VHH binders against Dermatopontin (DPT). Designs and how they scored, part 2

Target 1, 183 residues: Dermatopontin (DPT), of Sus scrofa (Pig) (p45846)
Amino acid sequence: QYGDYGYPYQQYHDYSDDGWVNLNRQGFSYQCPHGQVVVAVRSIFNKKEGSDRQWNYACMPTPQSLGEPSECWWEEINRAGMEWYQTCSNNGLVAGFQSRYFESVLDREWQFYCCRYSKRCPYSCWMTTEYPGHYGEEMDMISYNYDYYMRGATTTFSAVERDRQWKFIMCRMTDYDCEFANV

## First folded at step 1 (VHH)

Design b10 (framework vhh_7b2m_4)
Fold by ESMFold2-Fast, scan of step 1:
Structure b10 (fold): chain B 183 residues (1-183), chain A 123 residues (1-123)
Amino acid sequence: as target 1 above (183 residues)
Amino acid sequence: EVQLVESGGGLVQAGGSLRLSCAASGIIFSDNAVGWYRQAPGKQRVVVASISSGGRTKYSNSVKGRFTISRDNAKNTVYLQMNSLKPEDTAVYYCAALEGYTSGWYEESFDYWGQGTQVTVSS
């Protein structure tokens, strides 16, 4: 069943530690190549160099059954220092992340880069466990279930720990035309 | 160098309509996020609506269904169409732009601000 999506398991464990998209407290903007979505999120926390996280992402092509993305956009900013819950609007899938660090709150603002697939609707959505398991730890979220795509996240900031925990929102996408409301 | 100029404010009776315009120089709206904010006397400034560089719109619950944000890329202008106005909509309305980002919502994120235009809705 997983082979139908063309995502070999070994690619999810072949992460390059040299591939961080940002240095501590550095703003960044990351987009998957066209037709790809985020399938892995890795991060390390470094108190020595600024109480911030470095981020690394892996992308994979969506299956041909979804077709080409019809449009892509940056979602609204989720403010630094706040807890928030956001899914891509218009049935979109997460295909990137953009973030700036704010000294005033010792945290990051976040934006998702989202892509929609015409007349494909999310269903059977669920949330992952918390990443990292404890504040200050490394996180490594890999989409092992190839039937699910990331649509968003919920996250909580701890001013005491100066760190975030994340739960990712994962959904299946229909392989038939649909006009259901965004979830 | 960057200037945002609001216009179209004024006095209107409850139930009436107004169309606000925000004209930009020194920044291209089609490449950047733009928002409308308002501030009533003695209150903090709050978000009303935003439009992304891709044309995605978002509205505060207090105005959803009554206000519409739009843009004219050729004129480098963003509009706020305000329908079914209520006395509680009385405020100074500000246009704001977030350079280098395609979307924005929170006041703290916006780089450039207009001087504001007064909207007064009489009961």
Scores: ipSAE 0.000, ipTM 0.128, lowest interface PAE 16.2, mean pLDDT 81

Design b11 (framework vhh_7b2m_4)
Fold by ESMFold2-Fast, scan of step 1:
Structure b11 (fold): chain B 183 residues (1-183), chain A 126 residues (1-126)
Amino acid sequence: as target 1 above (183 residues)
Amino acid sequence: EVQLVESGGGLVQAGGSLRLSCAASGFTFSTYAVGWYRQAPGKQRVVVASIDSGGSTKYSNSVKGRFTISRDNAKNTVYLQMNSLKPEDTAVYYCATDQLYVWFGESPLSDYFDYWGQGTQVTVSS
């Protein structure tokens, strides 16, 4: 369990200091500082207009054992109005998000900012529960396990609710060179 | 850490049945696809059956209609029900788990499974 392989993540951030990355229907591009990855995703549904979310993210340095990220890139666009699944290519970890609002579908397109750690591979992956638990609710996904890193997400859009639910894909990373480790 | 333990193998007469179990620990079992593989003496390890996190199943042509794979997420266990066994089914049977990409209908029958068990011997006598 996580208690045997690292300390449980109890809390990361003081919510009183959170600023939103975007205004309602505003496009945004968010990147963690160099050497950091996303560890929390926070969002509030704009109830007054009922058509978009504001987002905020928290980042944390990766362990020294992973070394420096060897490269970072933006993944392919996931289109507004569609359900989708995406993990960072090349064994990457999520280090940011980019999004634009599309009034024609009342939804957002999304891109992950991904960083790879040379010869480190994801393993023991799992998927979180849905965030928010119900459409229109505020969401606050915080990693409760120091051993796992976000590699991607799957999400569904409801045109009726004008909102998305998300499941985040979390994986451990090897502490050794792993070009052949998954066979 | 992650562990897969196969059980239920044994000696059986042609036409008989066996039920194999694969008990999983150390990961969130319900989100992973699991496959059964077998390796006959002097042969390469080949896929037999797979089941994804949603319960969708795939079978090799050699066992389709005779074998049934199922899962019990409450028990962290995958089963392989083997009916109408033939001498050519004689092999060591292994379970292996795959990544979450199988959650969305992608094949769990890849060369890159995350974990393998130690195997359980199945011998079918003529």
Scores: ipSAE 0.000, ipTM 0.085, lowest interface PAE 20.9, mean pLDDT 77

Design b12 (framework vhh_7b2m_4)
Fold by ESMFold2-Fast, scan of step 1:
Structure b12 (fold): chain B 183 residues (1-183), chain A 124 residues (1-124)
Amino acid sequence: as target 1 above (183 residues)
Amino acid sequence: EVQLVESGGGLVQAGGSLRLSCAASGSIFSSYAVGWYRQAPGKQRVVVASITSGGSTKYSNSVKGRFTISRDNAKNTVYLQMNSLKPEDTAVYYCAATYEIREVSTGSFTYDYWGQGTQVTVSS
């Protein structure tokens, strides 16, 4: 019953190492299955000294109108301790995350796993509100509108709070050929 | 993944009623949000009603108060009860479904799975 829905409908337990992609300060790499994109980002903050977050993600298939992804790749690294803004290159959609923790700055570096759909382009892009609403809080971003896909994020790091806030960049994708004939 | 089959369309006099059924086969249908769309000749397809996996309903202003959407998960079926039908309701009616993340809003879905449609004709 509960298991029929899959992630993100998994049980949340008291212990931070149960049901999460990573343990505190552990590096991780998460990829959606082929043909799927990230639709939910959940995280809890560990308030212990040298604080970090545990993460989990949910993926869903893209509509048949987009076709199969033509290419997938890891995007450029966003360094720990820095604020940054990045969208997937080549009109790509976010289909995963990779991260390592750095003790020297008490923060994570990040990479998106991106997939592109041939001849399909993003449009009508917007940014979510901040997740979490306040540093140190749980975050639970669920894409309620399947017509919008995550293309990237902007995020700020607070050295005082030892935490990040995120805004996700959401876009529609064309269902027509939008690429130039000679590109 | 899911296959959707509409039924219950037909010819009816203005002021009459019809009940459309959308029967699903394939994956677990109770996990899906379902919408009814219609397309009149020469016009674009528009949403008329939707129901979430949890049973929350939403209606377009053109049918509000006249149409009722409901679901019977034991029968893998979603219904559209259409009352006080008008000639302007004449259209092909389509059932559409998408896998729903439980905690999301009812009104903004793009649907992944579509039926082939059932014709509703309201004569004056």
Scores: ipSAE 0.000, ipTM 0.102, lowest interface PAE 18.0, mean pLDDT 79

Design b13 (framework vhh_7b2m_4)
Fold by ESMFold2-Fast, scan of step 1:
Structure b13 (fold): chain B 183 residues (1-183), chain A 125 residues (1-125)
Amino acid sequence: as target 1 above (183 residues)
Amino acid sequence: EVQLVESGGGLVQAGGSLRLSCAASGFTFSDYYVGWYRQAPGKQRVVVASISSGGSTKYSNSVKGRFTISRDNAKNTVYLQMNSLKPEDTAVYYCARSDTYMYLSGDHVSGMDVWGQGTQVTVSS
């Protein structure tokens, strides 16, 4: 394979509308191509059109040393209006997002699309700073360190701001056989 | 105080070998992605090879099979072993760190926040 190193070219802070997976208050379901995981989460807040966010994701292939994902699934729903903390079960990595907007609470429910890799376990996990830094701001979380993978997130909802802040949970994956870690 | 210092460059005949070293100081070396870049006179700086904090490696098409990148976290050093050198490999070689894995082709280099001063490699025919 030649010239296939991943990086979304010409990524700027400003995005065109054609780059978004959803319109304001629109439900969506996004999966990385097979064998890829989420490496970037970008979002803008639309106060004038109902106080919701548009989302943009970038994916990158996992190293050949991990092999092909052995199983992928949609994780449990995290309800709109609630604070939550969730990592992919079964040592999984985040490979997509699904979300629906609920007008009754002015917030979204969320699901991760998770994929697991046989005999590979997360370790050396850490948590990012909050995104966005302030409610209503654009969000740019980029994890191009090929050695760290998103396993999940913790997030808080502000009913006053009608917005969320996120911290992402990032882990390395072992290059040796393991069976029991589930971090 | 955060520094990257390259060494090991020099003059070599085509077909020869050189090993470059990049010594890091002032930060937790093992936490960072490190890459080797090169720039020939009048040309843009381009990526050569990269290595993640966990040791995963990537190479540009022009050097694949000839160059090997490695790191020694105990010594805070990254190496570039260059074999089967060609006149086209003549350039100033730079090491750089990033907290993100980033490979850019063409004319764009970003995400590198600390660069070394460079070491000259000259390959004669």
Scores: ipSAE 0.000, ipTM 0.107, lowest interface PAE 17.8, mean pLDDT 79

Design h01 (framework vhh_8h63_2)
Fold by ESMFold2-Fast, scan of step 1:
Structure h01 (fold): chain B 183 residues (1-183), chain A 123 residues (1-123)
Amino acid sequence: as target 1 above (183 residues)
Amino acid sequence: ELQLVESGGGLVQAGGSLTVSCAASGSIFSINAMGWSRQAPGKERELVAGITSGGSTYYADTVKGRFTISRDNAKNTLYLQMNSLKPEDTAMYYCAARYTWSSGYLRPEFDYWGQGTQVTVSG
């Protein structure tokens, strides 16, 4: 609805990063409130405390034109120690993350929490640059493009650095079903 | 190999009506979805109407209630009936199809586009 123009990015309330979801090597599960999607990902690397990351996320409501999410689910596990590429199935948007640390590989497994919006299809997708720019650095990915939503990520693990770099997959959403995409 | 050819465009006065047609070089019976997109100068291509092989339709809010999409599988032709035309409807109109390559394949494999037909609405 154009009456909701700019609603998710009118920013009456901004992202807060004064708290971390997890302690070093601690498992965690984070879900946006119902009807909200992830718009920011922040992380710091803790070299002296076992070479792992602490994570923080910010969420924003989706515009009324998308409606309420029709269903939400935990996507398939992406294994620790591996590079991977995953988008939410069923045209879903990322609304959370869960992760567990594995001492045997010195890395984390990951799952997306995904939500589907009825009869809406992702399009005009693009990938961010690498976050962090170099292994061991802080990362702070904020969605600056009002019409784009996170659908997934690709990530590479370095056993030498004991760290990951991420590229996030961002897409617009249609006002029509995927049956009509590219027609 | 499927080809799409649009026709029926032209100049029309505001408030008038026009029908554009899209003739396919082969059978459209198994095409998953067909539709009409338009592009005005300096704008991105916009999907205005779509129709599936099962008869489900979509209309952009800008044209809902004014435009009607239909398909004739026997004539391998797609139609867009445009009523109550506005100057804002001035654009090149493109016919497009999502085509299932073979029976039993659940995902459309090919996309086809026509060369377009110009619709100009004077106000």
Scores: ipSAE 0.000, ipTM 0.283, lowest interface PAE 14.5, mean pLDDT 79

Design h02 (framework vhh_8h63_2)
Fold by ESMFold2-Fast, scan of step 1:
Formats: sequence, C-alpha cells, structure tokens
Structure h02 (fold): chain B 183 residues (1-183), chain A 125 residues (1-125)
Amino acid sequence: as target 1 above (183 residues)
Amino acid sequence: ELQLVESGGGLVQAGGSLTVSCAASGFTFSSYAMGWSRQAPGKERELVAGITRGGSTYYADTVKGRFTISRDNAKNTLYLQMNSLKPEDTAMYYCAAVPYYSGLKYTSTHEYDYWGQGTQVTVSG
C-alpha cells in the first residue's frame, strides 16, 4: 500500500522504466530528495486501459537563501471524486505527492508532501491556468519562473470525462525573517 | 529496465565521417533531455553534445561545427553525426538521459541520470 514508502527516494525506485511513477490505477508515493521541491508535473491520460493518469515529477534544490527545510510532513487527504483546494500548511512548499485509485468513484485521492523553511513566508501568490487544457489531454506543467514555488493546487473532477483538471498555486518566498507569519 | 544502447562505433580515417546511434527503451523518450559524452584514455568524461526535449542543442567547443546531435522521437533514437573526424576524437562515446525540468543544466555531464555502456570510436591518423 501507499503507506509503505521507506525513504525519500523510494518512489525513484518505484518508477516505471519510462519515468512514470505509476502504472494505470496503481497507488504511488513520491518525495523529492531532501532540500528539493517539485518544479514540474507531467501526466498522460490512458483511456484505452480504463480511465486513469500516469504521473511524472521533477524536483530542484531550493536556493541557499531559503536554507534547509526545518520540517516535512504529509498534508491531510483530499478525497477521490471531490473538487478540492489545498495549500501546504505552515507556509510549506510542495515536495511530493501521494495518491491511491478508488474503483468506486473512478478517481484518485491525493496528499501533498510539504516542507517548511523557518522564518520564510509565501508572498505574491498566483494560480496557473488549467492543466490539461481539455480533459483527456497530456499535462506538462513546468515552473518557468524559478523564483516561484508550488504551495498547492485546486482541482476539479469530471465524472463524465473520468478525469481531472488542475490549477497550481505558485508563490515567492521571502529571503528575510518573516514577522507576518499567520497573517 | 530503462535502457540506452549505443551502436555505430568503429574505426574511421582522419577527415572521415561516422554516425553513432542510441536506441532508448523503457521510458517516454520525448520527455527526456538527451546527451552524448566521450571519454578518451587518461582523460575525464566530457559532455560533447546535448539536446533538450524541445530540440535546443549544446555543443562543446572541441566539436562545434563538426558534430550534429539530433533525435527521432517516433523511433526513440538519439543520433550524433560526426564529420571531419580527428585523432583527438578517439574515445568511448556514451549516450545519456535525464528527465527534462525547468532550469536543467543539460550542458553538464553531472546533470544526466542514466547512461549507456558506450560505443568505441577510433580515428586513425
């Protein structure tokens, strides 16, 4: 099950040889290496084998000005079949994804793996356009602005299409001690 | 089972041409940045050429204007066309792959995660 990931690089060893972290309807757990955050989310839709997506992630080290992450954790579960909006708590950045497929709703539940950086706060947040542009299409979201980090996402499930569209929440992080945490 | 298998190496006379190929399997080739490195006896491994998934290319100064890197995503194959070969081009040539991401330094050997076993290119003087 998806609770059996042994170390931060377990999902690296669970990758299919084509770079995808999962096969159709397979649960997965992916964590960036320590000190890295997610900078790309790629996905293909497989209608022929029954509706689901395969996922691929890329990570990059955070700049030295941000320092080492002080804590990392799995966020609360976002239920299969539902629309949801979630950002990492405690001013965290997304450093991984965990997902399990549910036959009962023909959709996935999701969890973010989040890391926080002491005395650093998100600011100048914005939301991407929809990925994919249309249900069933390939998705290729790359953070083109290295100054922005993924803090979360909002996503809509279509029972008719049996697919999801995603908008990612992107923020800058302060390079000075933040006195405005919790505001 | 991600595999990179080089072929096309051999003995060539100085001034000649040779094409080496890399057959990729077990991954979504079109989503990866690809490269060619070489290692001559007594020298460090040198990145010779790189190509992003979008087709942007890099060439080391030692081969610029003589070598051409290209990819065929439909055939999952990477190529290196080598023209005007010199004895100094004699080396084992390695195919390399890395998942493409924003900020990737595909111009550095250290950025590549996967490597083939190599194919020997020998240029006689």
Scores: ipSAE 0.000, ipTM 0.106, lowest interface PAE 17.3, mean pLDDT 81

Design h03 (framework vhh_8h63_2)
Fold by ESMFold2-Fast, scan of step 1:
Structure h03 (fold): chain B 183 residues (1-183), chain A 122 residues (1-122)
Amino acid sequence: as target 1 above (183 residues)
Amino acid sequence: ELQLVESGGGLVQAGGSLTVSCAASGRTFSDYAMGWSRQAPGKERELVAGISSGGSTYYADTVKGRFTISRDNAKNTLYLQMNSLKPEDTAMYYCATKLRGYIYSPAEFGYWGQGTQVTVSG
């Protein structure tokens, strides 16, 4: 009926630091390897192929001081066409992203994949500047700081530009029982 | 609403001891993680000791082995016993509490009251 079910049996494309997770208007689901968190977000806007973005993520192992993640989950959906602000619940760190495109609003819904570390809490949180700096531009947010991890984001949608700007929420994690993080 | 009032600060010679106290009112004290933060002029606010609702304790490296945090849930009181005080311990000491929620800077640490001044000379 269809012949082959997609690409040859050997993988056609490996995901690399320069590779894209998705094609324009394609839904995707991305998870860092176990014990790793998102440290970089790269995206390009393609106006000619349907006014959408392609995304790429880089992951790094969390430091030994945090230990193993105790649990991971998909956070609540943030709906297409809406402005939103969300951090991972239960002191979680962002370890992945899931997204679907909606033709009705010409925008994407989003979910974070979050992982928590027992007895470790976020503290000294700050927000990045907006990415991209201007609608339609490429964005490249890199956080290789040993002390800060992504907990979430706030984002605004422009119906006129058909694009989003993002501010990422970055936090340190305690090396002690989490009840003391904000005391 | 939980309200906190610090007391017990003062002037002490290096090598001396002092106990500061924090009296809590308004809500069930035992539901909260409690701690002591300090701030000296020109320095960032530092969490020096914490005690969870379950009784586990934390101490900053600068005070480990010298300071002891304790709580009396029946009296709604938090204590910090400070031994072998050093001039570097001179600061305003604030009783702090944490209810569920996160901050975006250290300046937003949850605390109540005006603090109690501890001055160590030598």
Scores: ipSAE 0.000, ipTM 0.183, lowest interface PAE 16.0, mean pLDDT 78

Design h04 (framework vhh_8h63_2)
Fold by ESMFold2-Fast, scan of step 1:
Structure h04 (fold): chain B 183 residues (1-183), chain A 124 residues (1-124)
Amino acid sequence: as target 1 above (183 residues)
Amino acid sequence: ELQLVESGGGLVQAGGSLTVSCAASGSIFSIYAMGWSRQAPGKERELVAGIYSGGRTYYADTVKGRFTISRDNAKNTLYLQMNSLKPEDTAMYYCAAGEWTLYGTGFPSDYDYWGQGTQVTVSG
């Protein structure tokens, strides 16, 4: 159970009847279907069992104008107990999440699953407000704007609250050919 | 804020190899997207290689398969290893850094920080 995210005996959760990808303190790995990206992040804090969240994701197909994703990969690990800020490399969009719970810090480590689209670059990027609004609350971040895609997040961990707040990084994608962008 | 200083340029024979380096100071290096651009006299500046904070790389078609970009975050240093050099590779090579911090509007067309450059001359 102390293996890397690619370890053969790592526990993966099949979707529950309630749609949650994980039970409390359970590791999970979630990928959108090919050609789809994450458009919603939902989470509840388990107040009865202790300091963990259950997660639910919604995916939608990218527009035909972007074409098929050229490449997908797991981004670098963001360690449990740490504040971090990360966007997908190579102009990538978030198409999944992987996470393990660490009892030593009462927090999760995180990895994004990222996909890039050839000659399409992010622009007009912005950050959401924080989710949840207060530690321990349910969160429901939904992108109803078809023009904006999640590229990453910044998040802070509170050891006192044993919870995280998130701000998501949202960008448009060009409809013209581009090569390298660092947004 | 961020300061970039290139080194390692020089004169090299066609078919040879050369490594140029870029030392960064004044800010946290690991959060920046880093790149190498070049400019020959009378030509526009061309981005030849880039590396994001997560380590993923980009190469221009003109150099793909010959050049390798890498970074050492512990040493705050960016490298470009150039193999199978051609006279057409003769240019001033500039180290560049872009903030990975997002802005609410606009599309960054260029990197935010540039070094002074290091000259690479390939003789035929």
Scores: ipSAE 0.000, ipTM 0.109, lowest interface PAE 16.8, mean pLDDT 79

Design h05 (framework vhh_8h63_2)
Fold by ESMFold2-Fast, scan of step 1:
Structure h05 (fold): chain B 183 residues (1-183), chain A 123 residues (1-123)
Amino acid sequence: as target 1 above (183 residues)
Amino acid sequence: ELQLVESGGGLVQAGGSLTVSCAASGFTFSRYDMGWSRQAPGKERELVAGISSGGSTYYADTVKGRFTISRDNAKNTLYLQMNSLKPEDTAMYYCAREGIYVSYSGTYPLDYWGQGTQVTVSG
């Protein structure tokens, strides 16, 4: 369908040559265009020169019912070598990623770029399965259900595998005004 | 009429296996995210497994590596294969539609349907 999150991503996946945001061990900063959120996360593990991943993201416009994002910001840094769990603060949705590689731990630090929508609240949240299914494998997480938006992730680092597994935190957003400052 | 009917529960010994099923009717099953939640007496209801319309899966840490969720779109049926069962897995198991899962604040899904199916694990 026109403007369906699944349809535009399917077209991109089937017929495009996916460029990677970063080279092995390269720092990067990726932001969705204004009014868009992350709907797909792709990654490959570089087996030849070490212990790092290349990343690619797909973004899609949020429904008009959410309106324009009222504020966007970079969340707190999640340190390399650590297991962590983070959601966007202030009812935010993930609209980008920033990362730097640290040779001392053979892992990356991470930051989410988050955007919030005034008077809209996340609800009915769930976590995806682990991506990748096994350390060192390619991953391709696609949110084809456009009713669910990424709010964050939890991830574990294996020093032995020199890789991460991720679970993404997915939530619906209200299509009505939710109460804020007065209660 | 939209309906979800759970079945396949029963009494099983610790270390055993059991498969529970959910028969869906009254809607196009293949278009919806589906999941399994459970509730033991005096405990909060927890989402144990979910499967999207496209086949992506979720598992709670309490069941990961032991339980497998699957769907048969031709039969409009959702399955939960439970292996290496423990006494703490004893609960009423409920089928849920639309990927409308428990919020992080414990809010339960609105279209949670059915009588559930009881699974009892003896030690």
Scores: ipSAE 0.000, ipTM 0.120, lowest interface PAE 16.1, mean pLDDT 77

Design h06 (framework vhh_8h63_2)
Fold by ESMFold2-Fast, scan of step 1:
Structure h06 (fold): chain B 183 residues (1-183), chain A 125 residues (1-125)
Amino acid sequence: as target 1 above (183 residues)
Amino acid sequence: ELQLVESGGGLVQAGGSLTVSCAASGLTFSSYAMGWSRQAPGKERELVAGITSGGNTYYADTVKGRFTISRDNAKNTLYLQMNSLKPEDTAMYYCAASPYFTVTSRGWEYQFDYWGQGTQVTVSG
């Protein structure tokens, strides 16, 4: 295991509201406060200073109509160096991210922190455009106030660029009781 | 906040060409999906062209083969090159930006958050 890992509590305490969650090649774990979900993902790339990204997240409370999250968990690891597609299991919404850097691949592994809302189901799912627009660029994805919640992402890794492009999977959630198959 | 300002509209003869542009300021232009919508008097707004942050382009059947959308991220500018203009192309043309865009089996989907004030294109016949 070769991932660099910092102390999440100390890391979050060291940064201002506008600060980055991690330093280059530093592992991190970020969770939204209870009842909140991720609504923004910001990142800068520093190829010269370690071929890695610094990340920042914003969270917002879910509408009262969704109620309280019934369960939260860390989803399965998506391995460094691989392209992948993952949504939160059990109709969950993304409420955090965990990541470790692997020098053997020059890339990060990723996990979503997911929360589910009993009898609330995703529908009308969309995939965002590519973030960043080109490898090595800064990215700023903001999704609050659109009645869409992040359920996951698809991402591709370029070994040549040593960077990732992301598309985020966004869904509306029912505000009434429902039962859908987890797809 | 992202501000969008269109320019380049005007009066053109049928069969002519015109380029309209949209200058963006504020938030990170390169991360936004951009589009051109038009509205003629008494008609619904029509999305005629779109371009993702990655450069993929999409066109309405009404303009396909005649219009070309492009972007210059270094200049924070969006363009619509209009060729072989028809009287039916007469409309107010609006620049729009969205953090969301994807292609599904149902076609292309946008939720535009930022809109310009529009630029008038009139095609005389």
Scores: ipSAE 0.000, ipTM 0.119, lowest interface PAE 17.2, mean pLDDT 79

Design h07 (framework vhh_8h63_2)
Fold by ESMFold2-Fast, scan of step 1:
Structure h07 (fold): chain B 183 residues (1-183), chain A 124 residues (1-124)
Amino acid sequence: as target 1 above (183 residues)
Amino acid sequence: ELQLVESGGGLVQAGGSLTVSCAASGSIFSTYAMGWSRQAPGKERELVAGISSGGSTYYADTVKGRFTISRDNAKNTLYLQMNSLKPEDTAMYYCAVQYRDYSLGWTSSDYDYWGQGTQVTVSG
């Protein structure tokens, strides 16, 4: 039920306690089904059981007007213990996550699984509020506007709290041919 | 397509006041969060004020107490009332929009589209 780092783990749309992609300190690899992108990120933190988070993802099919993804890839690694900002290259959308825990820093490395859509470009991009609102809290980021897709995130790590806060980067995608992102 | 046209800039003496305005056309204005940014030559663009569709406001520390942002949704117009102007307020002022319906941000990167700008020059 849980994926190890480097192995795809598929999770369905419905949030449940049985739907966690990982146990505390366990590596995981999660990909949305083909033609779907991440629309929700849920996580709980357990300081008592090893100062780590369990993760849960929901995916949604992209509209038929976008067509099928032309290419998917794993983006560059974002190293444990560091603050970072990353969006999918080549106008890509986030369709998965891969992560390993590093006990030496009490934090995770992260990779996005990204998919691009030929001649479709991100535009009208925005950044969510911080998730969780405070370190150690449950986070539940759900995109209520299904016209916006996750392109990436920025995140900060607190060595004192042993936890991360995230802001997700959300964009619309053109339904007409384009060569450049509008933003 | 949303079109933003700024106006009201000009030359003013230190201590003076100006109101710049932004007329929006095309898309539905009242559902968008709006803002004002400025950029002086050789400097990074700074968000100075923001206003949500619901009327919540943000001000940069550099302008708090001196600038007031407001919107008139019936006229599709955004305003920035600038009081007690200082030479360091000299910049191109840009109207900006966020095409948001879920989350509101108060940084320059949170805005999706910018107008062509209006120049404000404050002399000493």
Scores: ipSAE 0.000, ipTM 0.087, lowest interface PAE 19.3, mean pLDDT 79

